# VHH binders against EKC/KEOPS complex subunit cgi121 (cgi121), part 83

Target 1, 174 residues: EKC/KEOPS complex subunit cgi121 (cgi121), of Schizosaccharomyces pombe (q9p7j3)
Amino acid sequence: MILPLFPETQVHVFVYENVSNCAAIHEQLISQNPIYDYAFLDAATILYKKQVYSAIIRALEDRRDEQMKTKTIHSEVILSLSPKTEISSAFRQFSMTKKSKNIVVVKIDSKLTEEEEFERLDKLVEGNRVEFSDEELQKLIDFKVLKKNYKLDPSTLENPLASILSSIALRGYS
Below, E stands for the ipSAE of ESMFold2; O stands for the ipSAE of OpenDDE; V2 stands for 0.75 times the mean of E and O plus 0.25 times the DockQ between their complexes.

## First folded at step 11 (VHH)

Design za13 (from z104 with T58D K102R S104K; framework vhh_7yz9_2; at its last look DockQ between E and O 0.81; V2 from the best seeds 0.00; counts 0 for: pae E 4.6 > 2, framework grips)
Fold by OpenDDE, look of step 11:
Structure za13 (fold): chain B 174 residues (1-174), chain A 120 residues (1-120)
Amino acid sequence: as target 1 above (174 residues)
Amino acid sequence: QWQLVESGGGLVQAGGSLRLSCTASGFTFSSYRMGWYRQTAGNEREWVALITKSGSTDYADSVKGRFTISRDNAKNTVYLQMNSLKPEDTAVYYCTARSYDRYKPTEDYWGQGTPVTVSS
């Protein structure tokens, strides 16, 4: 996928359910294994495709503007999901954990087709790939976690997408 | 070889001020984004403030309105003016330099850090 605002950057997003090896993946991430050069998100925290895209765009904008707060573009995506500026908080809020069962995986600056990237990633993730869609994401979401992460209340829950996108876009501007 | 040397840390009472300095050598200072991070024992390093090559700044929410980052390219120095300090600001503060090239791995330089202790 090519983002209109970033034509030179190819992005792929994958969703996996019933992942059995999140703990193993997590260990590889901790060890900074370059083979795992992705953003691994807990699907329980993701409700919309646009949420993910918004975070990706924010991360890419930060890179463009030389304002990345984290070391890698993928870690910046994780930070970009958060309304908070603290890196540790963002990771706790949105990053895949050892206990995660469903995950969203983001690849930025891919040199491969989506299918090729999937084949590569599928060797790392032991789970079932599902469509990256709002319909599938909503099956995996934990609304309690979502509400906590974005401080959603009954009013904002009427249109959670708007609130989420605003939180992402306006992070650091409050 | 490149070097970043922080200074200005120390003990200060809550509500006080400190000014940190970081002097760079061994690389083209003006070509790097500069920044300050901080770390407490047992915790991950957190970003505090950044200043781009063009002078654009950004701050963590926890320090907005209190801290100011600036740079002097002629002196190869980046500064962090810290006002209205709080005990929560106690940490080792690290200076960082990053060169951006999307087609190359991120290149980061880090100082050894300067400790800041804010007492109640």
Scores: ipSAE 0.621, ipTM 0.862, lowest interface PAE 0.8, mean pLDDT 94
Fold by ESMFold2, look of step 11:
Structure za13 (fold): chain B 174 residues (1-174), chain A 120 residues (1-120)
Amino acid sequence: as target 1 above (174 residues)
Amino acid sequence: QWQLVESGGGLVQAGGSLRLSCTASGFTFSSYRMGWYRQTAGNEREWVALITKSGSTDYADSVKGRFTISRDNAKNTVYLQMNSLKPEDTAVYYCTARSYDRYKPTEDYWGQGTPVTVSS
């Protein structure tokens, strides 16, 4: 995928359900194994494609403007999902954990086609790939977690997209 | 060889102020984004503030309005003015320099840290 604001940057997003090896993946991420250079997100925290796209765009803007707070672009995507600037809180809230069951995986600066990247990723993730779509994400979301992470007003829970996107875009203005 | 040397840490009462300094050598200071991170006992380092080579600044929510980052390119020094200090600000504070270059990978330099203790 090519984002209009960053036409030189190839991005791929994958969704897996029923992942059985999140603990093993988590250990590889802690070890900073370069084969696992992706952003691994807990799908329980992701309701919309636009939520992921907005975090990617924010991370890329911060890289362009020399304002990244984390070490890698993939860790910056995880931070960018958060309404807060605290790095450890963002990872606690949005990153895949050893106990995660469904994940969203983001690759930025890919040199591969989507299918080629999938072939590499599929060797690492023991789970079932599903479409990156609002329909599939809605099946995997935990609304209690979403409400907590974005401090959603009960009246906005019917259509929370604007509140979520505003939180991502306006981080640092609160 | 490059070097980042922090100073100005110490013990202060809650509500007090400290000014941290970080003096750089061995690289072109004016070409680097400078920043401050802090680490509390048992936790990973967390971002506090940054100032780009052009002077644009940003702050973590927990310090916004209380801390001010500035730089003096003539002295190769970045400062963190810390006002209205709270016990939760107790940490080791690290100076950082980051270069974003089109033809080279991003390179991070880190100081050795300066401890700050804010007593109740």
Scores: ipSAE 0.268, ipTM 0.714, lowest interface PAE 4.6, mean pLDDT 89
ESMFold2 (binder alone), look of step 11: mean pLDDT 82; pTM 0.827

Design za19 (from za3 with S104G T106I; framework vhh_7yz9_2; also named zb91; at its last fold request DockQ between E and O 0.77; V2 from the best seeds 0.81)
Fold by ESMFold2, look of step 11:
Structure za19 (fold): chain B 174 residues (1-174), chain A 120 residues (1-120)
Amino acid sequence: as target 1 above (174 residues)
Amino acid sequence: QWQLVESGGGLVQAGGSLRLSCTASGFTFSSYRMGWYRQTAGNEREWVALITKSGRTDYADSVKGRFTISRDNAKNTVYLQMNSLKPEDTAVYYCTARSYDKYGPIEDYWGQGTPVTVSS
């Protein structure tokens, strides 16, 4: 996919459910294996496509403006999902862990079509690919985790999208 | 051969102030985004502040309104003015310099750190 504000930047997003090898993937990420250069997110934290796209846009804006806080664009996506500037908290709250079951995987600066990138990623992830859609994400979300991560109160729980997107967009401004 | 040398750390009472300095050599200082990170015992490094080559600044939530980053390109020096210090600001503070291409940071230089202790 091409975001209108970043026409030279190809982005792909994949969703896997029932992933059996998150521990192995996690070990590769901490060893900084370049084959695993993706953002691996815990799907329990993602309710909307727009949540992911907003974090990607925020990360790309910070790269463009030379204001990245983390070392890679993929780690910057993870930070950008958080309403707070603290890097360690963002990773604890949003990254895939060894115990994750469902994941969202983001590739930024892809030189490949979606199908080609999927073929590469499918060799790394042992799970069932599902569509990147609000319908599928809603099946995988943990609302208790979502409420905690974005400090949602009862007034926002019925339609939390605007509150979540505001948290991503306004990080660092309040 | 690049170098980043921090100075100005030390012990200060809560509510007090310190100014950290970081002097650079071995690269074109005016072309780099400068920044400060800090690390508390037993934790990972956290971002504190940055200043771009054009002079735009940004701050972590925990320090906004209390800390000010600035740069003097003639002296190859970046500063962190730390006011209204709290015990939670106790950390080793690291100066950083980054250069970017269209894909992100390509040079990411780190100083050795300067300790700051804020007593209750």
Scores: ipSAE 0.761, ipTM 0.910, lowest interface PAE 1.2, mean pLDDT 92
Fold by ESMFold2-Fast, scan of step 13:
Structure za19 (fold): chain B 174 residues (1-174), chain A 120 residues (1-120)
Amino acid sequence: as target 1 above (174 residues)
Amino acid sequence: QWQLVESGGGLVQAGGSLRLSCTASGFTFSSYRMGWYRQTAGNEREWVALITKSGRTDYADSVKGRFTISRDNAKNTVYLQMNSLKPEDTAVYYCTARSYDKYGPIEDYWGQGTPVTVSS
C-alpha cells in the first residue's frame, strides 16, 4: 500500500490462517532473529484493514517526530494498536502467541517487493495465506478479545470501527 | 539510572583479534538477555550475537565460528571475543540488554557504541 503522508515508505501486510508453527515463530521473535523483523499480530485482535493502517500511520508519525516508545518500527506498530502506552500490555493484547492460529504480518521499510516478501514469509509461516481484506479478517476475529482490548460494550460490537479508530488515535492518554 | 559502558574497541589488522566488554549498572544484569549489534556508515544496525539469561548463545551467519559472546554475572559484564577479523567487520559495535516476559520484550537498553576498525 501507498500511504498519502508517507509515500516513500513501503508497507506490506499479509494474513495467514491455520498457522501450525506459531510456537517456533515466537521463539525466533524472542531470540531477536533479524530474519523475523516483522510485526506478527494475532488475527483474533484485528477486525478491519483501517485498524491496521491506523496503527501503521501512528507508528510512522512517531518515528518521524522522534517520539517512538519502542526500539523498532514493527514493535511501534504493535504498541500503536493499543489505546494505552504500556508496551508489555500492548504485546499481550495484540502480538501473536505460541497458541495463535491466525496471524497478520506487517512489514515496513522492506527492501523487497511484495512478491519477494510473500516468498520469504511463505518459508517462515506454515499456514494458508489469504487476502488482506475486511471480509477475510472478519472470519478470523475473536469478538471477546476485541471487546476486552478496546473496552467495547455490546451495542458497539456490531459496528465498532469508529470506536476502535478513536481508541488508537487517543493512545497516550490512558 | 541504568548504564551500559563499552570498551575494547580500536584499530586492528585483518586476521587479528579484539575483545569487547560491556559493563552494566542500574538494573539486575542476570535477568537480562545481552547482545551485540553493529552499524556501518549508511546502513541499518545489524544483529551480531546474543546470550540468554541461562547462557545459551546465538550468532549471525556472518560471524559464526569467528566471534564468541559470553557473560560474567558477578561482574555485570558481557563480552564479545572477535577472532579472524575482516575489513567488513569494521563498524560501531553496540551493547544491548533486554528483558522478557512470556509475551515478548519488555525493556531494552543500549550502550553508546564502540568503534572497531579493521585494516587490510
Scores: ipSAE 0.000, ipTM 0.147, lowest interface PAE 15.3, mean pLDDT 83
Fold by OpenDDE, fold request of step 12:
Structure za19 (fold): chain B 174 residues (1-174), chain A 120 residues (1-120)
Amino acid sequence: as target 1 above (174 residues)
Amino acid sequence: QWQLVESGGGLVQAGGSLRLSCTASGFTFSSYRMGWYRQTAGNEREWVALITKSGRTDYADSVKGRFTISRDNAKNTVYLQMNSLKPEDTAVYYCTARSYDKYGPIEDYWGQGTPVTVSS
């Protein structure tokens, strides 16, 4: 997929449920294996497609402005999901862990079609691919974690999307 | 043969001030985004402040309003003025230089670090 604001950057997003090898994937990420050049997110922390896209756009803006805080564009996506500026906090809040069961995988600057990228990623992830949609994400979300990550209260929970997007967009401006 | 050399670290009491300096050599300083990161033992490095080639600055929430990053291209030096220091600011502070190539690899250079200790 091509983002309208970044027409030269191809982005792919995949969702997996019942992943059995998150621990193995995590070890590869720690080792900085280039084959695992993706952003691996815990699906329990993601409620909307627009949440993911907003983080991607924020990361791309940071790159454009030469103000990236992290080592890679994918790590910048993880940071961009967080309302906090701390890298460690963002990773703790949103990154896939060894104990994750469901994940969202983001690829930025892909040179492959979505189908080709899927075939490549499918060799790395042992789980079931599901549609990247709000409906599927809502089945995987942990609302306790979501509320904690974005400090949602009964008032903001009436429109959680607006609150989440505001947190992402206004990071560092509070 | 590039180098980044930090200086200015040391022991200071809470509420005090320090000014860190980082002098670069072996590359075109003005073409790089400069920054400061800090790290404590057993933890990952955290970004503190960044300054682009054009002089735009950005700060982590924990230091905003207290720290100021600046650069002097004529001296190939980036500075970090740290005011109202807190014990939680205690860390080794690292200078970094990053070159952005459009759609190319990002190149990073790091200094050896300078320790900052803030006592209560």
Scores: ipSAE 0.915, ipTM 0.954, lowest interface PAE 0.5, mean pLDDT 95
ESMFold2 (binder alone), look of step 11: mean pLDDT 84; pTM 0.847
OpenDDE, look of step 11: ipSAE 0.877; ipTM 0.937
ESMFold2, fold request of step 12: ipSAE 0.741, 0.717, 0.743; ipTM 0.904, 0.898, 0.903
ESMFold2 (binder alone), fold request of step 12: mean pLDDT 85, 85, 85; pTM 0.851, 0.853, 0.853
OpenDDE, fold request of step 12: ipSAE 0.913, 0.913; ipTM 0.953, 0.953

Design za4 (from z103 with A33R; framework vhh_7yz9_2; at its last fold request DockQ between E and O 0.91; V2 from the best seeds 0.84)
Fold by OpenDDE, fold request of step 12:
Structure za4 (fold): chain B 174 residues (1-174), chain A 120 residues (1-120)
Amino acid sequence: as target 1 above (174 residues)
Amino acid sequence: QWQLVESGGGLVQAGGSLRLSCTASGFTFSSYRMGWYRQTAGNEREWVALITKSGRTDYADSVKGRFTISRDNAKNTVYLQMNSLKPEDTAVYYCTARSYSKYGPTEDYWGQGTPVTVSS
């Protein structure tokens, strides 16, 4: 897909459930294998499509402004999900781990169609692809983790999307 | 043949101040975003402060209001003024230079680091 604010940048997002090889994927990421040039997120931390898109937009803005904090645009997406500025905290809170079961995978600057990108990614991920939708994401979310990551309370939980988007957009503005 | 040489680190008491300097050579300094990162033993490097070619700055939350990054293109030098230092600021501080294309970073240069120790 194309984001309206960044029409020259093609983005693809995929959701996998019941992934059996997250540990293997994690090892490839540590070794910086270029075949795994994606942002791998723990689906337990993602509740909305707009949460992912907001992080992507924030990362692209950082790139545009030449103020990226991390090495790659994909790592910047992970950082951009966090209300905190610490890189280690963002990765701990939102990145796929060896123990993850469900994941969200983001590709920035794709040269392929969505179908072609899926075929490529499907060779790397051993799991079941599901629709990238709020309905599917809410089945995979861990609300305990979500509340912890964004410090949500009973008041903000009435409209968690607004609170999450504000945290992402206003990171570093406190 | 490029170099980034940090200086100004040392031991200081909590509440004190230090000024770090990083002098660049072997590349066009004015064309790079400059920054400071810090690292403690056994942990990943964390960004501290960044300054773009145009002089726009950004700071990690932990140092905002206490640290100031600046650059002098005529001297090929980037500075980090650190005030109100805390023990948790103890780390090796690294200078970095980054160039960009429309797709993101193209070159990353790093200094050897200068140690900063803040005692209680």
Scores: ipSAE 0.927, ipTM 0.965, lowest interface PAE 0.5, mean pLDDT 96
Fold by ESMFold2, look of step 11:
Structure za4 (fold): chain B 174 residues (1-174), chain A 120 residues (1-120)
Amino acid sequence: as target 1 above (174 residues)
Amino acid sequence: QWQLVESGGGLVQAGGSLRLSCTASGFTFSSYRMGWYRQTAGNEREWVALITKSGRTDYADSVKGRFTISRDNAKNTVYLQMNSLKPEDTAVYYCTARSYSKYGPTEDYWGQGTPVTVSS
């Protein structure tokens, strides 16, 4: 997929449920193994496709403007999901952990088709691929975690999307 | 050989001020995004402030309104003016210089760090 503002940047997003090897993946990420160069997110924190795309856009904007805070575009996506600038908190709240069960995986700057990237990723992830859609994400979300991460209150329950997206877009401004 | 040399750290009382300096050599200073990170004992480094080669600035939530980053390209120096200091600002402060390609950071230089202690 190509974002209009970033026409040279190919992005793929995959969703896996019932992942059995998150601990092994986590160890590879800690060791900075380059074949694991993806953003691995805990699906319990992701309710909308637009939530993921907004974080990707924010990370790409910061790369364009030479304002990245982390070392890689994939780690910057994880930071960009957070309403706050603190790097350690963003990773604790949104990144896949060894105990995660369902994950969202982002690849930025892919030189492969979606099918080719899936073939590579599927060798790394032991789980069941599902569609990247709001319908599937809604089945995997933990609303208690979502409300905590974005400080949602009763006034935002009717349209949590707008509150979440503004938190991503306004990080660092107020 | 490139160098980043921080100075200006030390012990200050809460509510006080301190100005950190970082002088660069061995690379074209005006072409780099400069920044400050800090690290408390037992924790990971956290971003504090950055200033782009064109002078655009950004700050972590915890320091907005209290800290000001600036650069002097003629002196190859980046500064961090730290006002209204709190004990929570106690950390080792690292100067960074970063260059970019369209794929992200390419060079990422780090100073040795300068300790700042804010007593309550």
Scores: ipSAE 0.729, ipTM 0.902, lowest interface PAE 1.4, mean pLDDT 91
ESMFold2 (binder alone), look of step 11: mean pLDDT 85; pTM 0.845
OpenDDE, look of step 11: ipSAE 0.697; ipTM 0.875
ESMFold2, fold request of step 12: ipSAE 0.706, 0.696, 0.687; ipTM 0.894, 0.889, 0.885
ESMFold2 (binder alone), fold request of step 12: mean pLDDT 85, 85, 85; pTM 0.850, 0.851, 0.853
OpenDDE, fold request of step 12: ipSAE 0.912, 0.925; ipTM 0.952, 0.964

Design za5 (from z103 with A33R S101D; framework vhh_7yz9_2; at its last fold request DockQ between E and O 0.95; V2 from the best seeds 0.85)
Fold by ESMFold2, fold request of step 12:
Structure za5 (fold): chain B 174 residues (1-174), chain A 120 residues (1-120)
Amino acid sequence: as target 1 above (174 residues)
Amino acid sequence: QWQLVESGGGLVQAGGSLRLSCTASGFTFSSYRMGWYRQTAGNEREWVALITKSGRTDYADSVKGRFTISRDNAKNTVYLQMNSLKPEDTAVYYCTARSYDKYGPTEDYWGQGTPVTVSS
């Protein structure tokens, strides 16, 4: 897809459930294998499409403005999901781990159609692709993790969208 | 060959101040985004502050209000003024220089680091 604010940047987002090879993918990411140049997120941390889009937009704005804190646009997306600037904690909180079961995968600067990118990604991920939608994300979220990551209290946890989006948008402006 | 040389590190009491400098050579300093990162033993490097070629600044949550980054293009030098220091600020501080193209950082230069110890 093409975000209106970034018309030359093609972005694809995929969701997989019941992934059996997260440990193998994790090893490839540690080894910096360029075939795995995506942002691999733990779906237990993602409740909304807008959560992912907001992090992508924040990362692209920082790239445009020469304010990236990490080395790649994909690692910058992971940082941008966090309400805080600490890089190591953002990765611990939002990245896929060896024990993850469901993942969200982001590709920025794709030169491929969604179907072509899916064909490449499907060779890497052993799991069941589902739609990138709030309906599917809601089935995969861990609300205990979401509450911890965004410091939601009981009232905001019932309707957390605005609180989460403001945390992403306002990071560094407090 | 490019070079980044940090200086100004040392031992300081909690509540004190310290000013780090980083002098650059071997590239067009005014065209680079400059930054500071820090690393504690056994941990990965963490971002502290940055200043763009146009002079815009940004700071990590843990240092905002206490640290100030600035640059002097005539001297090819970036500074980090560190006030109200805490023991948690103890780290090796690294100067960085980045250039960008439309896809992100293209050159990413790092200094050798300057140790800062803040005693309780």
Scores: ipSAE 0.721, ipTM 0.898, lowest interface PAE 1.4, mean pLDDT 91
Fold by OpenDDE, fold request of step 12:
Structure za5 (fold): chain B 174 residues (1-174), chain A 120 residues (1-120)
Amino acid sequence: as target 1 above (174 residues)
Amino acid sequence: QWQLVESGGGLVQAGGSLRLSCTASGFTFSSYRMGWYRQTAGNEREWVALITKSGRTDYADSVKGRFTISRDNAKNTVYLQMNSLKPEDTAVYYCTARSYDKYGPTEDYWGQGTPVTVSS
């Protein structure tokens, strides 16, 4: 996919359910294995496609403005999901853990087609690919975690998308 | 052969102020985004303040309104003015220099760090 605001940046997003090797993937990420150059997110924390895209755009803006806080564009995506500015907090809230079962995987600056990227990623992830859609994400979400991460209350839960997007877009502007 | 040398750290009481300095050598200072990070024992480094080549600044929420980052390209120095210090600001503070291309960071330089201790 090409984002309208960043036409030169190719982005791919994949969703996996029932992943059995998240612990192994996590170890590779800690070791900074370049083959695992993706943003691995816990699907339990993601409710909307626009939430992911908003974080990607925010990360790309940080790169454009030379104000990245983290080491890589993928880690910046993870940070960008959070309403907080702390890196450790963002990773704790949104990144894949060893105990994750369902994940969202983001690739930025891919040189491959979506199909080619999938074939490459499929060798790393032992799980079932599902469609990247709001319908599928809603099946994987943990609302308790979501409410905690974005401090959602009964009022904001009437339109959680607006609240989430505002939190991402206005991070650091409180 | 590049170097980043921090100074200005020390012990200060809560509510006090400190001014950190970081002097760069061995690279074109004006071409780099400068910043300050801090780290406590057993934890990951956290960003504190950043300043781009053009002088645009960004701050972590925990220090916004209290800390000010600035740079003097003629002196190859970046500063961190820390006011209204709190015990939770206690950490080793690291200076960093980062260069960019269209894909992101290309070089990252780090100082050895200067300790800041804020007592209650």
Scores: ipSAE 0.928, ipTM 0.966, lowest interface PAE 0.5, mean pLDDT 96
ESMFold2, look of step 11: ipSAE 0.703; ipTM 0.891
ESMFold2 (binder alone), look of step 11: mean pLDDT 85; pTM 0.844
OpenDDE, look of step 11: ipSAE 0.898; ipTM 0.951
ESMFold2, fold request of step 12: ipSAE 0.720, 0.700; ipTM 0.897, 0.891
ESMFold2 (binder alone), fold request of step 12: mean pLDDT 85, 85, 84; pTM 0.846, 0.848, 0.844
OpenDDE, fold request of step 12: ipSAE 0.927, 0.927; ipTM 0.966, 0.966

Design za7 (from zz19 with S56R; framework vhh_7yz9_2; at its last read DockQ between E and O 0.79; V2 from the best seeds 0.80)
Fold by ESMFold2, fold request of step 12:
Structure za7 (fold): chain B 174 residues (1-174), chain A 121 residues (1-121)
Amino acid sequence: as target 1 above (174 residues)
Amino acid sequence: QWQLVESGGGLVQAGGSLRLSCTASGFTFSSYAMGWYRQTAGNEREWVALITKSGRTDYADSVKGRFTISRDNAKNTVYLQMNSLKPEDTAVYYCTARKYESYGSRITDYWGQGTPVTVSS
């Protein structure tokens, strides 16, 4: 992803399917273990690459503008996926849970190449890496969850991209 | 040592108003973004409002139009004017101060002890 306003910020995004240890990862996130300093998203909530990139950009813009609401840039990505300002709701709706099966993992401010970051992450996640692509994401999405999270009506559910991106970009301005 | 001391909480009837204050010491107040969060029993803290060092404000959806954050750098104090209060606003309100350094890679985050607000119906 090209981030012209953030030229020194290295970002990596990984997708895993059939993850068997989400409960263990969840425990590490609750304990704030710094080795797990990533945004762990439930892939059932992510339909597009642009959805993830838009949340990353929004989080980085809020950090640049000194308007972050959460403790870390990774937690800010999770909030930034939400159409609402409520932090707890954003985490319930988008964050990986103990019951998640497929995940999207975001690392911001990485000091590592993609391969090096993958090697580190692969020691933490027991699952199968797949390509970060719209094709793979569409296999993992739960459209019922997507509709609920973004309050999509049937007319927009077939092409919801603009509604989703607007929700991410405009949260807090209405 | 730094301090954030909240005051102004209490019991108020629905529809009423309260003004919370938070006075800071032990750091350069004008260099910090200031904010308010609230927490109900058994739940995580939720963001309410923030005001940047330059004076830009932002509000949670649930309080927009009813609450106003402001700051007085001469008094090292941030305020939260809470109008049209609802029972759902009942919470412990926390003052925060946040300083961003190194493009946000270093964040200093101070929290007050909280001031309880109860809104009765």
Scores: ipSAE 0.710, ipTM 0.891, lowest interface PAE 1.3, mean pLDDT 91
Fold by OpenDDE, fold request of step 12:
Structure za7 (fold): chain B 174 residues (1-174), chain A 121 residues (1-121)
Amino acid sequence: as target 1 above (174 residues)
Amino acid sequence: QWQLVESGGGLVQAGGSLRLSCTASGFTFSSYAMGWYRQTAGNEREWVALITKSGRTDYADSVKGRFTISRDNAKNTVYLQMNSLKPEDTAVYYCTARKYESYGSRITDYWGQGTPVTVSS
């Protein structure tokens, strides 16, 4: 997919459920294996496609403006999901863990088609690919975790998307 | 041959001030974005502040309004003025230089050895 604001940057997003090897993937990420150059998110923390896209856009803006806080564009995506500036909290709240079962995988600056990228990623992830849609994300979400991550209350839960996007966009501006 | 050397750390009382310096050598300082991070033992390194090549600044929420980052390209030095220090600011502070080439997934960065800051209650 091409983002209008960043026409030169190709982005792919994939969703996997029932992943059996998250622990192994996590070890590769710790070792900074370049083959695993993706943002691996815990699907339990993602409710909307726009949530992911908003984080991607913010990360790309930070890179464009040379204001990245993390070392990689993919880690910046993870940070960008957070309403706070603490890197550790962002990763704790949004990144895939060794115990994750469902994940959202983001690839930025892909040189491949979506299908080609999927074939590459499918060698790394042992799980079932599902559609990247609000409907599928809704099946995987942990609302308790979501509410904690974005401090959602009964009033903001009337329109969770607006609240989440505001949290992402306005990080550091309050 | 690049090098970043931090200085200015030390012991200070809560409410006090410190000014950290980081002097760069071995690379074109003006071509890099500079930043400060801090880390405590057993924890991840956290972002504190950054300053771009053009002089734009940004700060972590925890230090906003108290810390000021600045740079002097003629001296190849980046500074961190820390006011109204709190015990939770205690950490080893690291200077980093970051160069944004084309658009790689991973940016090139250099790090100093760190300077310790201790804020007592």
Scores: ipSAE 0.918, ipTM 0.956, lowest interface PAE 0.5, mean pLDDT 95
ESMFold2, look of step 11: ipSAE 0.625; ipTM 0.871
ESMFold2 (binder alone), look of step 11: mean pLDDT 84; pTM 0.852
OpenDDE, look of step 11: ipSAE 0.735; ipTM 0.885
ESMFold2, fold request of step 12: ipSAE 0.659, 0.690; ipTM 0.878, 0.887
ESMFold2 (binder alone), fold request of step 12: mean pLDDT 86, 85, 86; pTM 0.864, 0.858, 0.864
OpenDDE, fold request of step 12: ipSAE 0.886, 0.917; ipTM 0.941, 0.956
ESMFold2, last read: ipSAE 0.653, 0.659, 0.690; ipTM 0.870, 0.876, 0.883
ESMFold2 (binder alone), last read: mean pLDDT 86, 86, 86; pTM 0.862, 0.864, 0.859
OpenDDE, last read: ipSAE 0.913, 0.916, 0.914; ipTM 0.954, 0.955, 0.953

